# Designs tried in a protein design chat: VHH binders against Uncharacterized protein C29G2.6. Part 15

Target 1, 179 residues: Uncharacterized protein C29G2.6, of Caenorhabditis elegans (o16887)
Amino acid sequence: NKQCRDLLQCSIQKKCVNLPVLSKLVDGKNISAEMYDDIDKYTDYGCIFTTGCQDECNDCPLCLTSKLQIVDILSGEKSSAECPTLMDCALKCVAESNQDIFQINKCLRQDCAFHCFDGSCPKCSGFITRVFNQMCAAGNFRQKIKGYSGPCYEMFHEIVRAKFADRFEKNGKTRGHSG
Short names: E, the ipSAE of ESMFold2; O, the ipSAE of OpenDDE; V2, 0.75 times the mean of E and O plus 0.25 times the DockQ between their complexes.

## First folded at step 8 (VHH; framework vhh_7b2m_4)

Design Dc (from Cg with S50A K58L; at its last look DockQ between E and O 0.61; V2 from the best seeds 0.00; counts 0 for: pae O 6.8 > 2)
Fold by ESMFold2, look of step 8:
Structure Dc (fold): chain B 179 residues (1-179), chain A 119 residues (1-119)
Amino acid sequence: as target 1 above (179 residues)
Amino acid sequence: EVQLVESGGGLVQAGGSLRLSCAASGFTFSSYAVGWYRQAPGKQRVVVAAISSGGSTLYSNSVKGRFTISRDNAKNTVYLQMNSLKPEDTAVYYCARGYSSPWYEFDYWGQGTQVTVSS
């Protein structure tokens, strides 16, 4: 809807996403786990949530929900039942990192990010996918990535599957559940 | 090619203030996170403060409320305003550059500037 569209446009206008660098990094490349990492390294979510696009984020329910979940994580509290697998993992990261913000973030990226995409947190995956769709359109990724012609959201799904292939296989074998 | 040059260190009395500067060159400054680390005698370098490409700030618990990181993209400069200094703040302070996000390990470091806080 219009409120989240304004946020996504703001993220590009305020340069919360480093499109010039990302466009070069994907140009002539196949989809890979490294591509996921590059997107994450060059997306400044602090800019999206607060310093660049605060008003737009507060008007976009997906962005506001994601921002408020981060507040819960950093406070060590669980004020909502939403996304329990992701939140349990994140709160464990907080406990194990002695509340050091930099170590918490490293733990979240390495251990918990998969739970945004494993079906257990549609709000997280929906938000991140929308951010990707905006950069994919604005950066013409469909024309730059080698041999790819599908829609941006499907491209992102393939990037996520490349990044977390081992986790998808292990999660299915170990748990026997989806979502 | 990438260069980070710290300045503004020195000797200061406890309770005093000091402003560190870091002049950056060899990269598009506005597109990268930058930050400050410090290394006290006999200890490892630890992060003090970071500022993302978009201006989001992060602080270690030991300096929250006393230190302020800021950046001026027109001058390719990052600052660390240090107030209410304590002897425990004595260290070599290093400017560092990461990616756009401030959360990944920083990949370029300056030579450092000494800060000494005496009572």
Scores: ipSAE 0.335, ipTM 0.668, lowest interface PAE 3.2, mean pLDDT 86
Fold by OpenDDE, look of step 8:
Structure Dc (fold): chain B 179 residues (1-179), chain A 119 residues (1-119)
Amino acid sequence: as target 1 above (179 residues)
Amino acid sequence: EVQLVESGGGLVQAGGSLRLSCAASGFTFSSYAVGWYRQAPGKQRVVVAAISSGGSTLYSNSVKGRFTISRDNAKNTVYLQMNSLKPEDTAVYYCARGYSSPWYEFDYWGQGTQVTVSS
């Protein structure tokens, strides 16, 4: 919707994404797991959710939901029934971290991030994909990435697949055995 | 070369205040998050506070309401205002460069500055 498009525009204007650096990093490169890490490294979600684009985020349902989930994760409280797999993972991170924010963050990024993209949380994957689409367009990633010809959303899917290749394979095998 | 240099540590009585500074060089300061760690004797290094490139902040539970992290991009400096200090706050405090708010990860560290809080 319009509100979420406004948020994405804000994220670029307020430099919540370090687009100049990202544009250079992807230039002439093939899609890879490293590309995902770079995108993550140079995206400030705090800026998107609060400091940079507070109002725009509040007006975008997907952003607001994501923001509230993050708050719940950090507080150690589960207040939402949405995306239970992701939330359960996050709560485990909090429980195991002895309230060390660094350990929590590491756990969320390394262990729980996959659940944003495994089909269990469409709102998460949809929101992040849209953020990527905006930076992809603004940074002209389609012309810079080597060996790729397709839309930005497909590009992101391939990047995510590259990053979590092992996890997807493992889940695919488990689904095949249960079916 | 990335450099982080801490200052402002020292001896203070319980209930007192200190302000730590960290001067950064060798990278585009405004593009990165920065944070403060501390390590007490015989204990692991732990995160105290972090501030993103956009100004979003996080604090450990032990320092919430007492400590404030801020940054001055024009001076390439991050600060930690420490109020209502307790003996348990005694540690070496380290400045760190980071990224990926709110999942702050850090890749470079300063040499550290000693903070001692007496009873």
Scores: ipSAE 0.019, ipTM 0.350, lowest interface PAE 6.8, mean pLDDT 84
ESMFold2 (binder alone), look of step 8: mean pLDDT 84; pTM 0.839

Design Dd (from Cg with S50A K58I; at its last look DockQ between E and O 0.62; V2 from the best seeds 0.00; counts 0 for: pae O 3.4 > 2)
Fold by OpenDDE, look of step 8:
Structure Dd (fold): chain B 179 residues (1-179), chain A 119 residues (1-119)
Amino acid sequence: as target 1 above (179 residues)
Amino acid sequence: EVQLVESGGGLVQAGGSLRLSCAASGFTFSSYAVGWYRQAPGKQRVVVAAISSGGSTIYSNSVKGRFTISRDNAKNTVYLQMNSLKPEDTAVYYCARGYSSPWYEFDYWGQGTQVTVSS
């Protein structure tokens, strides 16, 4: 919707995404797990949610939901029934971290981020994909990434698949056994 | 070369205040998150506070409401205002460069500055 487009535009204008650096990092490179890490490093979600684009985020339902979830995670509280797998993972991170925010963050990034993309949380994957699409368009990633032809959303899917290849393989095997 | 140089540490009585500074060089300061670690004797180094490139902040529970992190991009400097200091705050404090708010990850540290809070 318009509100979420405004958010994405704001995120670029307010430099919540370091697009110049990202554009250089992806230039001439194949899609890889490293590309996911780079995108993650140079995206400031705090800026998106609060200091840079707070109003735009509040007006975008997907962003608002994501923001509230992050707040709940950091506070150690379970909020909504949305994305239970992701939330359960996050709560475990908090429980195991002895309230060390660094450990929590590491756990969220390494262990829980996958659940944003495994199909269990469409709102998370949808929001992040949209953020990427804006980056991709603004930074002309389609012209820069080597060996790729397709839309930005497909590009992101491939990047996510590259990053979490092992996790997807494991889940695929488990689903096959349950079917 | 990335450099982070801390200053402002010292001895202070319980209930007192200190302001730490960290001067950064060798990278585009405004493009990175920055934070403060501390390490008490015999304990692990832990994050105290962080501020993103966009200005969002996060604090450990132990210092929340007492410490404030801020940055001046024009001066390539990050600050830690420490109020209502407690003996438990005694540690070497390290400045760090980092990424990815709110999932702060750090890759460079300064040499540290000693903060001692007496009873």
Scores: ipSAE 0.072, ipTM 0.506, lowest interface PAE 3.4, mean pLDDT 85
Fold by ESMFold2, look of step 8:
Structure Dd (fold): chain B 179 residues (1-179), chain A 119 residues (1-119)
Amino acid sequence: as target 1 above (179 residues)
Amino acid sequence: EVQLVESGGGLVQAGGSLRLSCAASGFTFSSYAVGWYRQAPGKQRVVVAAISSGGSTIYSNSVKGRFTISRDNAKNTVYLQMNSLKPEDTAVYYCARGYSSPWYEFDYWGQGTQVTVSS
């Protein structure tokens, strides 16, 4: 709907995504795990959730749900049953990091992010994929990334597969459809 | 060339306040996360506070509620207001620049400014 479209447009307009740097980093490159990391490094979700696009995020149910899950994680609480595998992993990161928010985030990125994409949390993968689709279109990634000819959402699926290849191979997750 | 120049350090009594400033140049300041690290003698450099390109703030547990980070994109400056200072806050404080997201290790640091808190 137009509220979630407005959020995605806001993310580019308010520069929550550092598109000039990302466009340069992907130009002439093949899909890789490093591409996933660059996208994550240059996307400011705090800007999307609160400082740049707060009203648009609150009007978009997918964004608002993601924002509230982050609040639960940082507070050590669990207020909904959605995405139990991801949330259980995230709450263990909080419990084991002695409330050190930098260590919590590192644990989330290294241990838990896979569960956004393993089929167990369609809302997480769906939200992040929509943010990617917006930057992919605005930055013309389809014309810049080598070795790829499909739509943006499938491009992101391949980027995720490259990043988490070892995790997918270890637990046999090779047939989940990305949301 | 990326440059980060800290100022405002000094000697202060426990319970007192200091405000650190960091002047940035050589990059598009508004597009990057910036923040403050500190390093006590013989210890590793640790993050104190960070502010994302979009203004979202992060604080280490040891300073939350006492320190406030802010940025002025028009002046290419990041600030750290330090209140209720404790002897444990004694360290060299470094201004730093990272990516747009503040969660990754920062890739540029200034020369540092000494903060000494006496009891």
Scores: ipSAE 0.344, ipTM 0.700, lowest interface PAE 3.1, mean pLDDT 86
ESMFold2 (binder alone), look of step 8: mean pLDDT 84; pTM 0.841

Design De (from Cg with S50A K58T; at its last look DockQ between E and O 0.72; V2 from the best seeds 0.00; counts 0 for: pae E 6.5 > 2)
Fold by ESMFold2, look of step 8:
Structure De (fold): chain B 179 residues (1-179), chain A 119 residues (1-119)
Amino acid sequence: as target 1 above (179 residues)
Amino acid sequence: EVQLVESGGGLVQAGGSLRLSCAASGFTFSSYAVGWYRQAPGKQRVVVAAISSGGSTTYSNSVKGRFTISRDNAKNTVYLQMNSLKPEDTAVYYCARGYSSPWYEFDYWGQGTQVTVSS
């Protein structure tokens, strides 16, 4: 919808997505787990949710939902039952890190991020995929990333699969058709 | 070559204030998160505050409400305003560069500046 389109355009215009650096890092590269890490490192969701694009985020239901889930995680509480696997993992990170936000973030990245993409939280994966689609279009990633042809959303799915391949194998979601 | 040069340290009495500065060069300053570590005598280096490329700020609980991090992208400089200083704030303070997100680990550090808070 138009309101979420405005949010995604704001994320580029306000430099919440560091597109100049990301465009260089992906140029001439194949899809890989390292590419996921680069995208994550150079996307500032705090800028998207508050300091850069607060009004646009509040008007976009996917963004607002994601923002409120982050607030719940950081406060150690929850206001809804949505995405229980992700939220349970995240609340454990908060409890084990003595509310040290730097340790919480490390725990979230290492232990919980997979649950955005394992089918248990479509709203998380949907929002993150939309943010990627915007940077992919604005940065011409389809022209820059090698070994890939197809739409931006499929490219992101391949990047996610590359990052979490071992976790998907444990859950059976990445196993191919048996011959 | 990435360079981070801290200044503004010194001796100050408890309850006083001090402003640290860090001049950055060798990278596109506006594209990176930057922050401050400190290391007290005999202790490990710990993160004090960070500011994202987009201006979002984060503080450790021990300094929240007393310290303020800010950045001036036109001057390639990050600041730490330290108010209501306590003897426990005595440490070497290091400027550090992270990534765009303020929650990732820092990858470059300066040489440090000594802050000593006397009773």
Scores: ipSAE 0.075, ipTM 0.544, lowest interface PAE 6.5, mean pLDDT 84
Fold by OpenDDE, look of step 8:
Structure De (fold): chain B 179 residues (1-179), chain A 119 residues (1-119)
Amino acid sequence: as target 1 above (179 residues)
Amino acid sequence: EVQLVESGGGLVQAGGSLRLSCAASGFTFSSYAVGWYRQAPGKQRVVVAAISSGGSTTYSNSVKGRFTISRDNAKNTVYLQMNSLKPEDTAVYYCARGYSSPWYEFDYWGQGTQVTVSS
């Protein structure tokens, strides 16, 4: 919708995404797990949610939901019934971190981020994919990434698959055993 | 070469205030998050505050409401205003460069500055 497009545009204009650096990092490179890490490093979600694009985020349902979930997680409270797997992971992070916010955040990145993309939380994966699509378009990633000719959303899918290859394999095996 | 140089540490009485500064060089300061670590004797180094490239801030529970992190991109400097200091705040404080608000991963540290809070 228009509101979410406005948010994504804001994120680029306010430099919530370090596009110049990212554009250089992906130039001439194949899709890899490292590419995911680079995207993560140079994306400021705090800027997206608050200091840079707070109003635009509040007007974008996907962004608002994501923002509120993060707030709930950081406060140690269970958020909505949405994305229960991701939320359960986050709550475990809080329980194990002795209420250290930086340890919680590290745990979320290392242990819970996969659940954004494993199919259990379409709102999370959808939002992040849209953010990527904007930076992909603005930074001309399709022209820079080696050996790729598809659309930006598929590009992101492949990047996510590369990053979480081991986790996807494990989940595939578990689904096969339960089926 | 990435460099971070801390200053402003010293001895202060409980309830007092200090302001730490960190001068950064060797990288595009405005493109990175920056934060403050501290390490007390016999304890692990821990993050106490961070500020993203976009200006969002995060604090540990132990310093929330007392400490304020800020940055001046024109001066390539990050600050830590420490108010209502307690003896348990005694530590070596380190400036760090980092990424990814609000998750904050750090990769470079300064040499540190000593902060001592007396009872």
Scores: ipSAE 0.306, ipTM 0.656, lowest interface PAE 1.7, mean pLDDT 87
ESMFold2 (binder alone), look of step 8: mean pLDDT 82; pTM 0.830

Design Df (from Cg with S50A K58F; at its last look DockQ between E and O 0.64; V2 from the best seeds 0.00; counts 0 for: pae O 7.1 > 2)
Fold by ESMFold2, look of step 8:
Structure Df (fold): chain B 179 residues (1-179), chain A 119 residues (1-119)
Amino acid sequence: as target 1 above (179 residues)
Amino acid sequence: EVQLVESGGGLVQAGGSLRLSCAASGFTFSSYAVGWYRQAPGKQRVVVAAISSGGSTFYSNSVKGRFTISRDNAKNTVYLQMNSLKPEDTAVYYCARGYSSPWYEFDYWGQGTQVTVSS
């Protein structure tokens, strides 16, 4: 899909991904839960969705779907039945956080992010994996990370597995792309 | 080293306006989220506003609609325009730097500038 390829190239060109910092953080490191957190800290999805790559995101169905889900979550609306487990978790975070955007985001990271990767939301996992594949290629992560010898998408699967190991063990029957 | 220097604080009557500035140095300013926190007397330091490296803005509920955060990457400066000020806005305001994502706890802080809003 050319439109999504253009979006992913834009994310690097507009510096929505802080590739210089991420390249240093992965250099000589084993795959770990901390690596997942670093990727999340240094990826500006607001830049991808709106301020840097808005036109490209609107043309890429995976990106547009993700953007519209965030709008629904923050407004308390459900305009789509897609990814019900993830959306139900996210709307609970909004309801419990009294419109405090920072508490909403903490809740989303801690409670809901797993549902992007448990098989219940292929569009979420597919989009995030493609963003990772782009930074992995552009940052030469395959040449920098220790103890790994496969393609970028498998590397991301292992990073996700490291981050959510306890959740995958507890909810093994709901395994997704990273199960 | 990372330096964040706030300016523009002072005494203002309720309903008035004030603009805070924060000069940043020692890092690639355009690659980081920056923002403003405040600490009222006897209270914990809390977020007021943040702006991501990509320009996305975020506000606490208590200031939404009254305060505007902005950044000038050419001058390595972040601003907080504060309108319709209330006595409850009285606090020390701190400039802060975070990550590229604006939601994580910020890792560097300025010394703060006092804002006092009188009745």
Scores: ipSAE 0.221, ipTM 0.623, lowest interface PAE 4.6, mean pLDDT 85
Fold by OpenDDE, look of step 8:
Structure Df (fold): chain B 179 residues (1-179), chain A 119 residues (1-119)
Amino acid sequence: as target 1 above (179 residues)
Amino acid sequence: EVQLVESGGGLVQAGGSLRLSCAASGFTFSSYAVGWYRQAPGKQRVVVAAISSGGSTFYSNSVKGRFTISRDNAKNTVYLQMNSLKPEDTAVYYCARGYSSPWYEFDYWGQGTQVTVSS
């Protein structure tokens, strides 16, 4: 999708992603949970969705959907049947945060982010993976990450697995029992 | 060393205006979000406004439409324009540094500046 590629390019150009810092942080390092946290810290989704790349985001279906979901989350309302697990988690965050946006964000990042990647929300995982792929390519992460020789999308999968290792293990055990 | 220094506080009458400034040093200012908090006597510190590295803004419900946060990266400074001030706005106002995405966490704080609004 050209529109989404344009968005990703915009995100780099407008410094919605702090690529220089991220490139330095990943240089010479193995894939780890910390790497996920760094990516999260130096990615400004507000910039991507609005102030930096609003038009590009609106033209990218994945971005637009994500943006609208965030709006719904912040309003405390569930407007779509898409990604129900993620949305339910987000709504719980809102309910428990006394409308503190920072607490909500923390909750989303710590508690709900896993549901983006557990297979229950392909749109979320797809969008974030695309953002990472652009970072990876622009920052030459494949040459910088120690001991890795695969494609960027696989790199991201490993980073996500490292971050949410405990959660995946728990889910794997539950799936094994149902099979 | 990371430093945040607030200024611009003072005594004003209800309906008046103040502009707070926060001068930042010791880090790459443009790479970080910055925000304003306030703490009234006997109350917890609460967020007032924040601005991400990309320029996205957030306002608490109590100050929406009255306060405006902005930043000047060339001057390493963040501002809080406060209009239509109310006695309820009386507090110590703190500047804070945070990460983007857009405002997940703050890690450094200034010493604060007193704002007093009289009825």
Scores: ipSAE 0.016, ipTM 0.366, lowest interface PAE 7.1, mean pLDDT 84
ESMFold2 (binder alone), look of step 8: mean pLDDT 84; pTM 0.844

Design Dg (from Ch with S50A; at its last look DockQ between E and O 0.01; V2 from the best seeds 0.00; counts 0 for: pae E 8.9 > 2, placed apart)
Fold by OpenDDE, look of step 8:
Structure Dg (fold): chain B 179 residues (1-179), chain A 119 residues (1-119)
Amino acid sequence: as target 1 above (179 residues)
Amino acid sequence: EVQLVESGGGLVQAGGSLRLSCAASGFTFSSYAVGWYRQAPGKQRVVVAAISSGGSTYYSNSVKGRFTISRDNAKNTVYLQMNSLKPEDTAVYYCARGYSSGWYEFDYWGQGTQVTVSS
């Protein structure tokens, strides 16, 4: 999708994604949970959605959807039957945050982010993966990350797995018990 | 079977108004975002307006203040009130269902309805 590529380019140009810092942080390092945290830390979604790349976001289907879903979540409404686990988590974040946007963001990023990648929300994982792919390409992560030679999307999968290793194990155990 | 059927298109003079309707069937309408897209001759299909299952709305910059999207879940219908129409609004207008709350990302389309605005 060209429009979404434009968004991702905008996010880099407007420094919604601090690519210079990220490029340095991943250089010479192995894939790790810390790498995920760094990517998260140096990505400003507010900038992507509004202050930096509002028009580009509006033209990108996945970004627009995400933006409007946030609005619904903040209003206490479920915006979709899709990704129910992620949505439920988000709603809990809102309920527990006293409408503090910073607390909500923290909760979403720390507590709910796993549900983006656990297979229950392909749209979320797909979008974030695409964002990362642009970072990876623009920052030459494939040449910088130690011991890795695969494509960017696989790199991201490994980063996500490293970050949420405990959560994946727990879910795997629960599935095994139910099976 | 998911179906979206547009109606209300036609020929109108500049400054006039039209109201498009889209009747949905074959799915739980209230659980999905729906939207209106348009495609002008020689141009790509673009989003005009969208409304989430929760009622949040989006409008393209070109139609803000002139168009209003609304939905009636009891009737499984989404509407597009188009006021102050301009020749630039001439296009085939499509109703679309989003991936649940997917406004611009869609999985089903209607057949489209022609809107022509004359000078």
Scores: ipSAE 0.016, ipTM 0.383, lowest interface PAE 6.2, mean pLDDT 85
Fold by ESMFold2, look of step 8:
Structure Dg (fold): chain B 179 residues (1-179), chain A 119 residues (1-119)
Amino acid sequence: as target 1 above (179 residues)
Amino acid sequence: EVQLVESGGGLVQAGGSLRLSCAASGFTFSSYAVGWYRQAPGKQRVVVAAISSGGSTYYSNSVKGRFTISRDNAKNTVYLQMNSLKPEDTAVYYCARGYSSGWYEFDYWGQGTQVTVSS
């Protein structure tokens, strides 16, 4: 994972993560859906993929794969069978949003982000969790977030569970049964 | 208090150029996305261009290739260079602050500057 360590360091050094704001927003707070929204809004993936950390992203297989999937989504094409549930949702967002990038981004956040975390796309959840781990360490989130005492990756999973609890219950991850 | 003050608007003939500036204060400018929106008479406010805190840019299809957004973090200023202006570019142009992620959420707007492009 040496290939991805440089990317994670770059994301903090180049301010792709707005750590000063995030550190303030999480300080003294319990884990919540709002915390997920703040983390998502203050992480600039365009900076990570291209403008700030392009070379480091291209050297990190998880980052490069995520970048290429985004290119497929924005072009309206699907060139890979990886993460089919997420990709189908994302392509629907593009088709329904009449090429308006702001409507596409809103649709992806509201309708599709769950599919990074529902078990159907381990590469998406793995990449986002690693970015979180870096901001958690650099921002001392374990010392700031109230009511939690475990490692950073587990903290993020609790934040994700808080955000998507309703979706997880309907999807059957918590209460489902195989017929 | 967050303040965004636009300047550089005016009357210009079609085919001409104009440069808008937006002076920002009351927040850490380098940590936020900023953008330009416009509102033509009788129309809704629509996005023109945006630039993230990391420098990623977006342009609406109606201005792509003609307008250029840039930022100067040392001066807390965002610019919109408008070339090859058309009468349909006539509008009040607003500077807006977003989140550093470059998402579609903007939470503060300036008072606007009028741009009028004559045929």
Scores: ipSAE 0.012, ipTM 0.396, lowest interface PAE 8.9, mean pLDDT 82
ESMFold2 (binder alone), look of step 8: mean pLDDT 84; pTM 0.848

